# Designs tried in a protein design chat: miniprotein binders against p81326. Part 85

Target 1, 226 residues: p81326
Amino acid sequence: MLHFGGFIMEINHISKILEKEREEYIRNKVEEYLKQGFSKDDAVNKANQSWRTYIGHRIQDVIYNLLKKFLKDSGLKVTTDKALNNRNLPEELDKVKRLIAINYGEYLFLPDADVIVYKVENNDIKIIAIISVKNSFRERRFETTYWKLKLKESPVTSHIKVFLATPDKDNEISYKCPNGKPKKMRIILEYELDGIYFLKEDFEETEKAKHFGKIVEDIIEISKKL
Below, E stands for the ipSAE of ESMFold2; O stands for the ipSAE of OpenDDE; V2 stands for 0.75 times the mean of E and O plus 0.25 times the DockQ between their complexes.

## First folded at step 9 (miniprotein)

Design F62 (at its last look DockQ between E and O 0.18; V2 from the best seeds 0.00; counts 0 for: pae E 11.9 > 1.5, placed apart)
Fold by ESMFold2, look of step 9:
Structure F62 (fold): chain B 226 residues (1-226), chain A 83 residues (1-83)
Amino acid sequence: as target 1 above (226 residues)
Amino acid sequence: SEEEEKIEELLEKAEELLEEAEELAKKGDYRWAILELWEAVFELLRALEEAKELGNEELIKEVRELLKEVYELFKEIKKKLEE
């Protein structure tokens, strides 16, 4: 009989599988941008940015649906920052939005979280975790860490776990000290975040740096303590 | 029953997604095929949970057979990517 562990292990390879399609995608996008009048260098840069956004969104969708499905039986609910930005929010989601929002005086901002996990008990909402999905660390290097620090500043949000999910295809954070050279970003992310979950097999595993397949168990454990 | 019809709707959706994934894989569109297969898995896991809650062994078997088909296509795509 099939088991759910087998399907979860296949998600660890989704970025690797999608990378084989990257070359064709980039060629097509470069051609498209050249037709729009961009220089060769600009077209290549824009095509690479487009690919990173594209695979990130596809992986986000799979992660959202996986968490929604596997956390449902534990009484946990899942939403996204995109859903919370809609003007026609149900009362439940409006409460979720208010519970994670960060106040900058005239502005109320949501953390740049892709997936939000929460529970509802007697019409009381408890935010459990925020998962950010990142395909690269060339831009917005400290974004996830920044939001963790901001959430820690308030007693109403300080309990919220902040996780990073990444394929890390370029090995930017996969190892702490490759060839004896410290990777500052990996060290900072592991120190500041509550967990890093890799969508690949080859990385330095630690108590906080794990295979993505462990994330469901970790979230359920956290929810039991809250 | 209403609950059984809901499960059958999930199965129908999953079959459509599997068929779409098979067509994409034949065209070499492996990334899209994989994404469609994950959508099918999620529909089938919902269907399995509902069928188990009803105690409907026939529907449980039908869902498991479709999950097997989805898993076989995952493996076939993985094999193709290693060529």
Scores: ipSAE 0.000, ipTM 0.293, lowest interface PAE 11.9, mean pLDDT 79
Fold by OpenDDE base, look of step 9:
Structure F62 (fold): chain B 226 residues (1-226), chain A 83 residues (1-83)
Amino acid sequence: as target 1 above (226 residues)
Amino acid sequence: SEEEEKIEELLEKAEELLEEAEELAKKGDYRWAILELWEAVFELLRALEEAKELGNEELIKEVRELLKEVYELFKEIKKKLEE
């Protein structure tokens, strides 16, 4: 096993690069919110919140594009929940949407699926994996776990792997027992999910907790078994 | 073998991506350079998996060497981003 121990490309540097844009972004957003009638303090707070959202989306886009590119040669396809929210879906995406839908009795709802990996074989679509991208765990810490559990409840979706990709900038889940104290979030996420992929070097590696660089290999391997 | 040829193709792609990343880094386009490097990593990881499946130690070694090169470039870019 190439212990990527030394070969951990921190995609966090994408965040640093994006941080160069932060000052300008914040300035512009503060101005915007001031024009909307917010106080200076409120404007700054809102701008910072907006930035966090923006960075989150950018990271998600990067991950999406990377996976799309790398999985293409393997015959695997990638989409997003955003793409599935279109009213006029191509037949293929409409099928994908249906195959990830969770039954709530009278209603079907989609899980949060930042990235969806699927294959098409003999005109049949097989969903391989859903990747949730989380920049921070400030809100909805177990949302991905919830969706994983819901997907397990149906024979239609039970096979779908659910992965979490995160830079974990705040080291919320990087280690299981830092200083001998168990981190509940890391333990639960690792237990319930099929994998956690870190966009950083400084984390406790386990069978399920890996560097993001391994995600393509893992997805391809899963795809061969479906 | 056909499988070996496939691995070599992946290696070639990774090398191309590495070169592109180097060029981007020279231009100061570090964001894009990093993306290219990640792409190279993925190609190399795929190559590594296939090489291991074949039990081809030579190819495994070659993949590891390229991974090292990618890592070194990454370190360089990282240093520049921290300045």
Scores: ipSAE 0.060, ipTM 0.468, lowest interface PAE 4.1, mean pLDDT 86
ESMFold2 (binder alone), look of step 9: mean pLDDT 85; pTM 0.812

Design F63 (at its last look DockQ between E and O 0.01; V2 from the best seeds 0.00; counts 0 for: pae E 17.4 > 1.5, placed apart)
Fold by ESMFold2, look of step 9:
Structure F63 (fold): chain B 226 residues (1-226), chain A 83 residues (1-83)
Amino acid sequence: as target 1 above (226 residues)
Amino acid sequence: SEEEEKIEELLEKAEELLEEAEELAKKGDYRWAIFELWEAMWELIRALEYAKELGNEELIKEVRELLKEVYELFKEIKKKLEE
């Protein structure tokens, strides 16, 4: 049986941990850029840009480790797109990679999956879900919906659930109609994806938009049907 | 100016999205093409507001021309999805 109380506590601490990390990270990066000869203003701008990249990887690592920890007793395994891009893959991961690859004729691409949940039964690998981690919706805002639509085109991948996990600190998709104005991104993402999971408390909850603490239960239920 | 460079960056981004949407449409991938055209339209609408605030008539014309191209493709693809 899973211990969801610990999962919820770890999720609730993420924003505090990340803000403390941000301050130290920015300070260290500004110092590094100043040593390279950049002006103060350039160093600050570069440090903030560097943080945006770093925080995306950091959140992905946290999500990966939490899912791996809380899904292991349910017979579910977790990997990442980073692990799948390694040069020499173990046989199991090579099969996972083949099962999620999208064929564009001459080219094969992996979805922007970030975290992949799968199970192994009788040497058969079943991909359960792909979780895309988004820290900001400033660029390629509907990338995750694109991958969901591509996965639906093949009978091999059409069953794969595609989830979005986000802190959404700027409230870009937290509410459907803030102040009476529809947020098209939230509405479209919720319609097209199998679920949106927020790494914060303040958001409009729906059947598809939930606190990230619910994702383990949802994934386990889905896996029982496959 | 810095404002002019910001508008040109938005135009470049929108042009990339338009090209990607055209390729997707040729392959029949209409839903993703529409999503990219939506993003291009919002970038261009923002660029148009900046160009109007700046009062740069040349940039206003360039943004308006590209927005017309994006919108015409959007209408064409949306009509095909309705069929």
Scores: ipSAE 0.000, ipTM 0.116, lowest interface PAE 17.4, mean pLDDT 80
Fold by OpenDDE base, look of step 9:
Structure F63 (fold): chain B 226 residues (1-226), chain A 83 residues (1-83)
Amino acid sequence: as target 1 above (226 residues)
Amino acid sequence: SEEEEKIEELLEKAEELLEEAEELAKKGDYRWAIFELWEAMWELIRALEYAKELGNEELIKEVRELLKEVYELFKEIKKKLEE
């Protein structure tokens, strides 16, 4: 896919692009927390935590928008778990919500689904893929894996592909065995998930670990088989 | 042909996206401008594939020229984003 070369290179800088706002964001948040009565050290720490959350959401939004745009012509639709958390859902989204729900006996819960790709055929909705977006793996490192395993337990959801998209800024999962030491997280995530897509160039490519630029093609291909 | 019409539609979309990107860039919203340009590139790549399948050298040339324009704008915006 020679033509995506330029696009591929650009998406690699998404984290850098978003981080330009960091200094200003941190400054503003520090001031805000100082006004709230926090110490300088606490304010800085809180600001940094806030930034991590903020940038995570921004990356999710970017990925959502990209997928939405690139999948549009294929007739595929994209939504988010956030959109599904509304009380009054359109019928289509209500169906989507129900089709990704995980059964816990008396209760149904939704997996973490930053991006949900689905198609509508003959008024029936087919869920194609769930994309979890993670900027860092500091917390809940295997949460996506948990959801994948849970989705596999039901014939209703077992077909749903679960992908992880990440810039992996801190190189937590970019390589399987850096310096000869196995990275448990990379190995497990790659094994359990249907794919890992990196928004960067510097990573160990495998059959399941690919550049984010391949995700559109992969999703389209999967959609044709459903 | 139907394929030619499809190419033209894709080109039109790409041009619209390019214009939107330019407007966003003028407003200093470089990040979103980049996203619009990515979409434009996607449309153009698709157009190029169709044009190649048709063997229409004129369309291929047109698409390539537009791709060049989009790419140049992208470079400019990226530079601004890095400043």
Scores: ipSAE 0.018, ipTM 0.428, lowest interface PAE 5.3, mean pLDDT 86
ESMFold2 (binder alone), look of step 9: mean pLDDT 84; pTM 0.795

Design F64 (at its last look DockQ between E and O 0.01; V2 from the best seeds 0.00; counts 0 for: pae E 13.5 > 1.5, placed apart)
Fold by ESMFold2, look of step 9:
Structure F64 (fold): chain B 226 residues (1-226), chain A 83 residues (1-83)
Amino acid sequence: as target 1 above (226 residues)
Amino acid sequence: SEEEEKIEELLEYAEELLEEAEELAKKGDYREAILELWEAVFLLIRALEEAKELGNEELIKEVRELLKEVYELFKEIKKKLEE
C-alpha cells in the first residue's frame, strides 16, 4: 500500500526548495543574454522569464515522476504532452495523443495537458485525467478552462477529468474571497475545472480545491468508474 | 442574480485583458499581445455559454460585441506580423 500523502509534505515546499536555485540561475542567464547582444534591461527581463519556464518544467517533472511511481501498481500509466509531440510515437502513445486531441476542421490541437494519466484495458486505451501544471498565473490564466469546455463537448472526451496543480506561492488563487472580496480567478477556475490541487499547505480547501496529496486517491477512484 | 454577476465579472476581466493587449500591440509587443487576446477569448467563450443558458439576451449581446473587438485586434496583429 502506498503512503503518497506522507510524501506530499516535501512536495508542498517544492516552490521554496527550487527557489534556492534562483539567484545563481538568474545571474548565469543574464550573462548569457548580454553575450547575445541584449541590453541590460532586456537581459534581466528575459532571464526572469527563462526562470519561470525553468521552474515550471522542474515542477512538472516532479509531478510526472510522482504520479508515475504511485499510480504504477494501480494499472495506470502516465505520459506528458512533450512525449506526445515526438515525431516517431510508439503506437500506444499515438493512440493517447489522438484520444485527447480536439478537432478544428482540418486541424487537431492538444489541450493544455502537461501530464496525462491513462489506462490500457484489453489493448484499448482510456484517458482518465489531464493535469495542467501552473507555477504562476501571469499568462494563459483561463486556457485550461477552455480546454475543459471543449473536451466536455464530445462524448468521446467528456469523461476526461481536467485538473490544475499549482504551488500558487503568490496566493493568486488560494482563497475565494480574501478580505471579503471575490477572487475571480479562483472562483472561475474552481467552477470550470474538475479539481485544483495545491502544492502548499495554506489555502482554502473545498470539495474541488485540495492538497496535492489527494490527487493519487482521486485518480484511482475515477479510474475504477471508467 | 449571482449567475449574472459571475458573467459580468468574466466580461470585466476580458475587457482588462483586451486593454492590456492593445497597449502591448502599440509598443510592438505582438507575441505578448496575442497571448493576452487568447486569454480574453477563453473567458468570453465561457461567458457566452453561461449567458445563453440563462437566456439573457443583453449579456449575450455584450459578450458578442466584446468578442468582435478581440477578433479585430487579432486580425490587425496577424496582418502586422505577416508584413
Scores: ipSAE 0.000, ipTM 0.209, lowest interface PAE 13.5, mean pLDDT 80
Fold by OpenDDE base, look of step 9:
Structure F64 (fold): chain B 226 residues (1-226), chain A 83 residues (1-83)
Amino acid sequence: as target 1 above (226 residues)
Amino acid sequence: SEEEEKIEELLEYAEELLEEAEELAKKGDYREAILELWEAVFLLIRALEEAKELGNEELIKEVRELLKEVYELFKEIKKKLEE
């Protein structure tokens, strides 16, 4: 939540707007899957799964575009793991790809990196942060944590900040100890990651758990130290 | 000063974004309106920080006024989304 003069701006309204498309999307997808020969129940389930993927990508795109826009004036650049999956990369992006790669001995793999923030100074690329965007934690709950830990294992990547951005639609990690019961996922994610940024107002704020509105400032500050 | 001019440029751009957001909202394009408003907010927060560093009370006041306008529009859009 961004507070100024008693006013609150909530980015989760973006999610609400996107959710208005849900009914039409589901209807269309159900029809599509029925035509493919699925049962009604299967069609509905598949449509819902498709929607989750779709809305996740939409939110990711919004966050990417916002970060790209907001960081531009600071001379920071933004890309995505998807952009790095090309065989023919521009030199700059090829360097970015190599600088975020994780060593598995004979193999190099990229972490999940929905958004990658980097700077170019004197023709050298410095990776600043990786932002993982999660709409929900139904799947791959600790994947971001895994990648953070793997990045720490190399002096080449150990400096890279890993952030999680989420609307936490299902309130899975919004609070550490709701009703006196520890939320394992929140505690672990907050401990292992460099920050969690919420696209909502209703969450427990801590030093590492902040409103998404703070992410740009935090990234800029980090960039100045690198 | 050069620093003040830079803050004024940020304010001007934020005002443009606010106007665009208003137009978008009038057209019912609330998604794009909200995006423009968020951009305006980030610019204004930066402007506010810089103005505070300079100790320029006039600029601080101007930033706060624009932020208020942004938040008011946001509330209006929010209301429309809840209807």
Scores: ipSAE 0.032, ipTM 0.445, lowest interface PAE 4.3, mean pLDDT 86
ESMFold2 (binder alone), look of step 9: mean pLDDT 86; pTM 0.824

Design F65 (at its last look DockQ between E and O 0.01; V2 from the best seeds 0.00; counts 0 for: pae O 3.3 > 1.5, placed apart)
Fold by OpenDDE base, look of step 9:
Structure F65 (fold): chain B 226 residues (1-226), chain A 83 residues (1-83)
Amino acid sequence: as target 1 above (226 residues)
Amino acid sequence: SEEEEKIEELLEKAEELLEEAEELAKKGDYREAILKLWEAMWLLLRALEYAKELGNEELIKEVRELLKEVYELFKEIKKKLEE
């Protein structure tokens, strides 16, 4: 328990550190939007939206870097959908991109894949997991679920584990049935996804809902079975 | 054993991260220091799990001691960040 507390404190601290930048960031963005001709109210709203996007990316970057480091010793590799959004990909990443692509008949599209974990064995690439990082669930609440379901539809991608990592600051999915009322989002996400990993302590732990600290171990275990 | 070696490797890496965090903190780069500490903590938690699985009380103790150091440094940095 003590160990998780410390880990969680650090995660919370990271979030707090990032939040300290908010006031300055908002001020600067408001000024920017005012210069663009927006009203004060619109500028504030846009700045807040920009902040949400910004902090989301920062958290994603932290998670990416951590996973990359922690999985390295296991011979696992990590990339991002952003890295795959390049016209000139190295062969390895090009293969990764193709192996996570979802078929829509005439078109192939990539799922939202904030973090992609894969291994290379005998020149073959195996996709292990996709981790979606969500700071909040204001928009596209079931987007990750959609991608999981789509990945299941193909034998090429059906084995790919899809995880959600979130601090869930607003306690949108931390508990399944707080005060006797089912949280639809938590229940559905937990049911459809392979796991939810919380960057916090205050959540209802289940077989699929775990502390973020377990994600590396889980990924390594999955990798051994592929 | 191979498992013991793995634990020792994790400990060594965690110690390195702790040292890096200390250096960063001295420079006032508390943000990066915290990230290093988080990495260290994660490694140590993994090490602890392995040590428990092995039933190696000595390793468990060692891991816990290092965790304590990480926590202490974290508390110090946290205080500085709150000032």
Scores: ipSAE 0.030, ipTM 0.406, lowest interface PAE 3.3, mean pLDDT 87
Fold by ESMFold2, look of step 9:
Structure F65 (fold): chain B 226 residues (1-226), chain A 83 residues (1-83)
Amino acid sequence: as target 1 above (226 residues)
Amino acid sequence: SEEEEKIEELLEKAEELLEEAEELAKKGDYREAILKLWEAMWLLLRALEYAKELGNEELIKEVRELLKEVYELFKEIKKKLEE
């Protein structure tokens, strides 16, 4: 079992670190787009879109690298939906893709799964968990819940744990009953998902809502039962 | 053509998986049967995509007929596994 020491403290402040970069990032991107011939209005809009994509990718990369490093000694492997987004894959990854896909008749689609944890046992692939990484819930509030429900509907995928990892910097799901009133989004996400892992210090901790530092231990324990 | 040969190979593999799943189901090995059927379905949907790209209506029909067989058995075994 590995200890997270100082890494836990750093990842819980990832939103602060990224926020300090925002103004310089936007300025540099606007200059880049202006040199490409875009109008100022278009350059600003593109820079803001680029920023949102950048921070999302940055958080995903940190989570992927952390899980890859800290799970390898337990015999667990990690991949991403980006790596699986190909028609032709090595046999191992093709099996991983098959075992998380959802059937819509003549079509198969991957769930919204940023990071996938799996185990290889005697030529068999066992999917342990998928982790959806969300920086905000403005436009994609319940996509992770929808995918959990779809995975539950098939005996091939019903065992897969579905986790949400989020800094939740705007406190959209940090508390169940802020000001004494139930927060619908937090309540539904916690009810339907197998766990929510916060990349910050200030939130209401429950059995399913934990600090991100607990995710490695939780995944290892699940893998022992599977 | 090379594309049609690839589709036929996928169909052959899917038929083998369907037969294996039928035998597993007779033995009561429902979890294993489900996994074989899911793999068959995976191969057949890939074959269907290729057949549609070629515009080969005869292969599309053949793939769909086998898909129907696989899906019907999958649904039946899923029902038994949930009981």
Scores: ipSAE 0.454, ipTM 0.814, lowest interface PAE 2.4, mean pLDDT 87
ESMFold2 (binder alone), look of step 9: mean pLDDT 86; pTM 0.831

Design F66 (at its last look DockQ between E and O 0.03; V2 from the best seeds 0.00; counts 0 for: pae E 17.4 > 1.5, placed apart)
Fold by OpenDDE base, look of step 9:
Structure F66 (fold): chain B 226 residues (1-226), chain A 104 residues (1-104)
Amino acid sequence: as target 1 above (226 residues)
Amino acid sequence: SEEEKKIEELLEKAEELLEKAEELLEEAEELAKKGDYREAILKLWEAMFLLIRAVKLLKEALKIAKELGNEELIKEVEELLEEVRELLKEVYELFEEIKKKLEE
């Protein structure tokens, strides 16, 4: 068995590579906020917050582009929730939007869907998976789980797989029972979600917790069953 | 046989992926030489994912070939698996080189 484990290029390095820009980014943002009249402490705090947002988007973009490219040959398409936030959508994307919408009675809302994978067959759209990209879990630990549960409540969306992709920089969910103590977040996320994909090497692998390199294969296999 | 045709199809697809991965590796090398390390790394990741997919196809082909007891096809699949492994090694090596340069 080709244990590709050693060849799985540490997608971990995306975070590290992007982190190299942090010092310059922070410096520039601090300067910007100081010019806006913020105190030094406020400027630093705002810059750090801006960085977290910025790096999160960049990781998301990378994952989006990778999935788009790798799934293209399988005939699968990729979009984002941001792309769906337009008033004038192409017919295809309008259908995608409707097929992932969650019913709240008088209102339909979209789940947080950083990446949406779907296929078009005979002019019918089938949503295959939603991938949530999280750099850290400090603020919104179970949002992805919430959306998964909501999607399960409707026969229209119950089949949609929900995956989490993360570098888990702070090792919040990399291990289930480090030092013999269960990590609540890892256990719950792994239980509720269809998969967790790590952009790192140092994690506890399970049936649902895999390296990000496996996500393409898993999505393709799911698509064949739909 | 139908099974042999399936193996051939899998091999063809794997070879296509391998070729694309080689192209991406070459592009990454050129980008790295120019100092565009970020873009080079993205190319390397793309190559890696293609190669991983190729391995899956080849493993399926190998399974079928073994079930058929076709030694010739088994050998062919194994040879292609080795090529994929070699390319993965090259991708990884270039990645590590770029990583070192980015840490300097």
Scores: ipSAE 0.020, ipTM 0.400, lowest interface PAE 5.0, mean pLDDT 86
Fold by ESMFold2, look of step 9:
Structure F66 (fold): chain B 226 residues (1-226), chain A 104 residues (1-104)
Amino acid sequence: as target 1 above (226 residues)
Amino acid sequence: SEEEKKIEELLEKAEELLEKAEELLEEAEELAKKGDYREAILKLWEAMFLLIRAVKLLKEALKIAKELGNEELIKEVEELLEEVRELLKEVYELFEEIKKKLEE
C-alpha cells in the first residue's frame, strides 16, 4: 500500500529509478541468454533490446494504473492499445477501437494511443483523450504528431485530445531554446499536440508542457466540455 | 552577479509554487468539509507535487548561496525552505486523514 507522497516521487523519478537497476537487469539477462546458447555478443545485444522494451512497458503501465485509479469516480474509463489489440474484444472496447481507428482504404490502423480515456453516456462512447508514452525520441520522434493530424481530418475524431507523456531522460524536448537556439522537436510537439506531460522535474513549463501530476485534473475538465 | 540572480529566480519560483499549494490546500479543506473526499485528494496530490518541486528549487538555491558564502541569502533560503516543509506536512496530514476515511 504505497503512500501518496511516495507514489508521486516514484512516478517523477521512474526513469532514474529504473536506470539504477539497468546494470543488474542486463547482467541477469545476459546470463539467461548465454544459457540458451547465444554468444556473448548476441546475449548482450538481446539484453539491451529487452531492457528498452521493459522500461517502456513499465512506464506505460504506471500511467495506465494511475489514470484508471484517479479517473474512476469522474465517470471516465481507461483502456490501452494492448487491450484493443486482443482478438476477442468486448463490445464496449470494440466501439472504442472503431472510434479512434484511421482508415487507409481497406485497412484500419490504430493511432499511437498507448492509453485511451473515454466516457460512456446513454450507451454512447465518447473518446476524450489518447496518451502516447515515449521513453526517448531516438526514433519515430514525430509519430504522435502525425496521428494527431490524421485524427483532425475527420469530424468524428477531431475532438480527441492527443497528449504525450515522457520522462525525456536525455533532455531532447525539455526546453524550447536550450543555449539560446530553438529546439525543433520541442517546438513542433508543443505546437501540434494538445499537451506534453513530463515524468520528471526539470523542464520548461508552459501552458501545454506540464508536470505529469496535472494530467488528471486536465482530463476531467476536458471531459466536462464534451 | 549571475549567481545571485539565479538564487533570486529560484526563490521567486519557489514562492509562486508555495502560493499555489496554499490555494490548493484551502480548496481541499473546503471539499473535505463537504465530504467530497476524492476531489479533495486530487487537490492535495497537486499541492504535494508543487511543494516537493519547491523544496528541490530551494535546495539548489541553498547550494549556490553556500558556495558564494552569502550568509544573508543562506538565511533567506533556509527560512523559505522551512515554510515549504511545514506546508508539505499540513498537506500530507490532511491527505492521510482523508485516505483513512475513504478506506472505511
Scores: ipSAE 0.000, ipTM 0.160, lowest interface PAE 17.4, mean pLDDT 80
ESMFold2 (binder alone), look of step 9: mean pLDDT 88; pTM 0.867

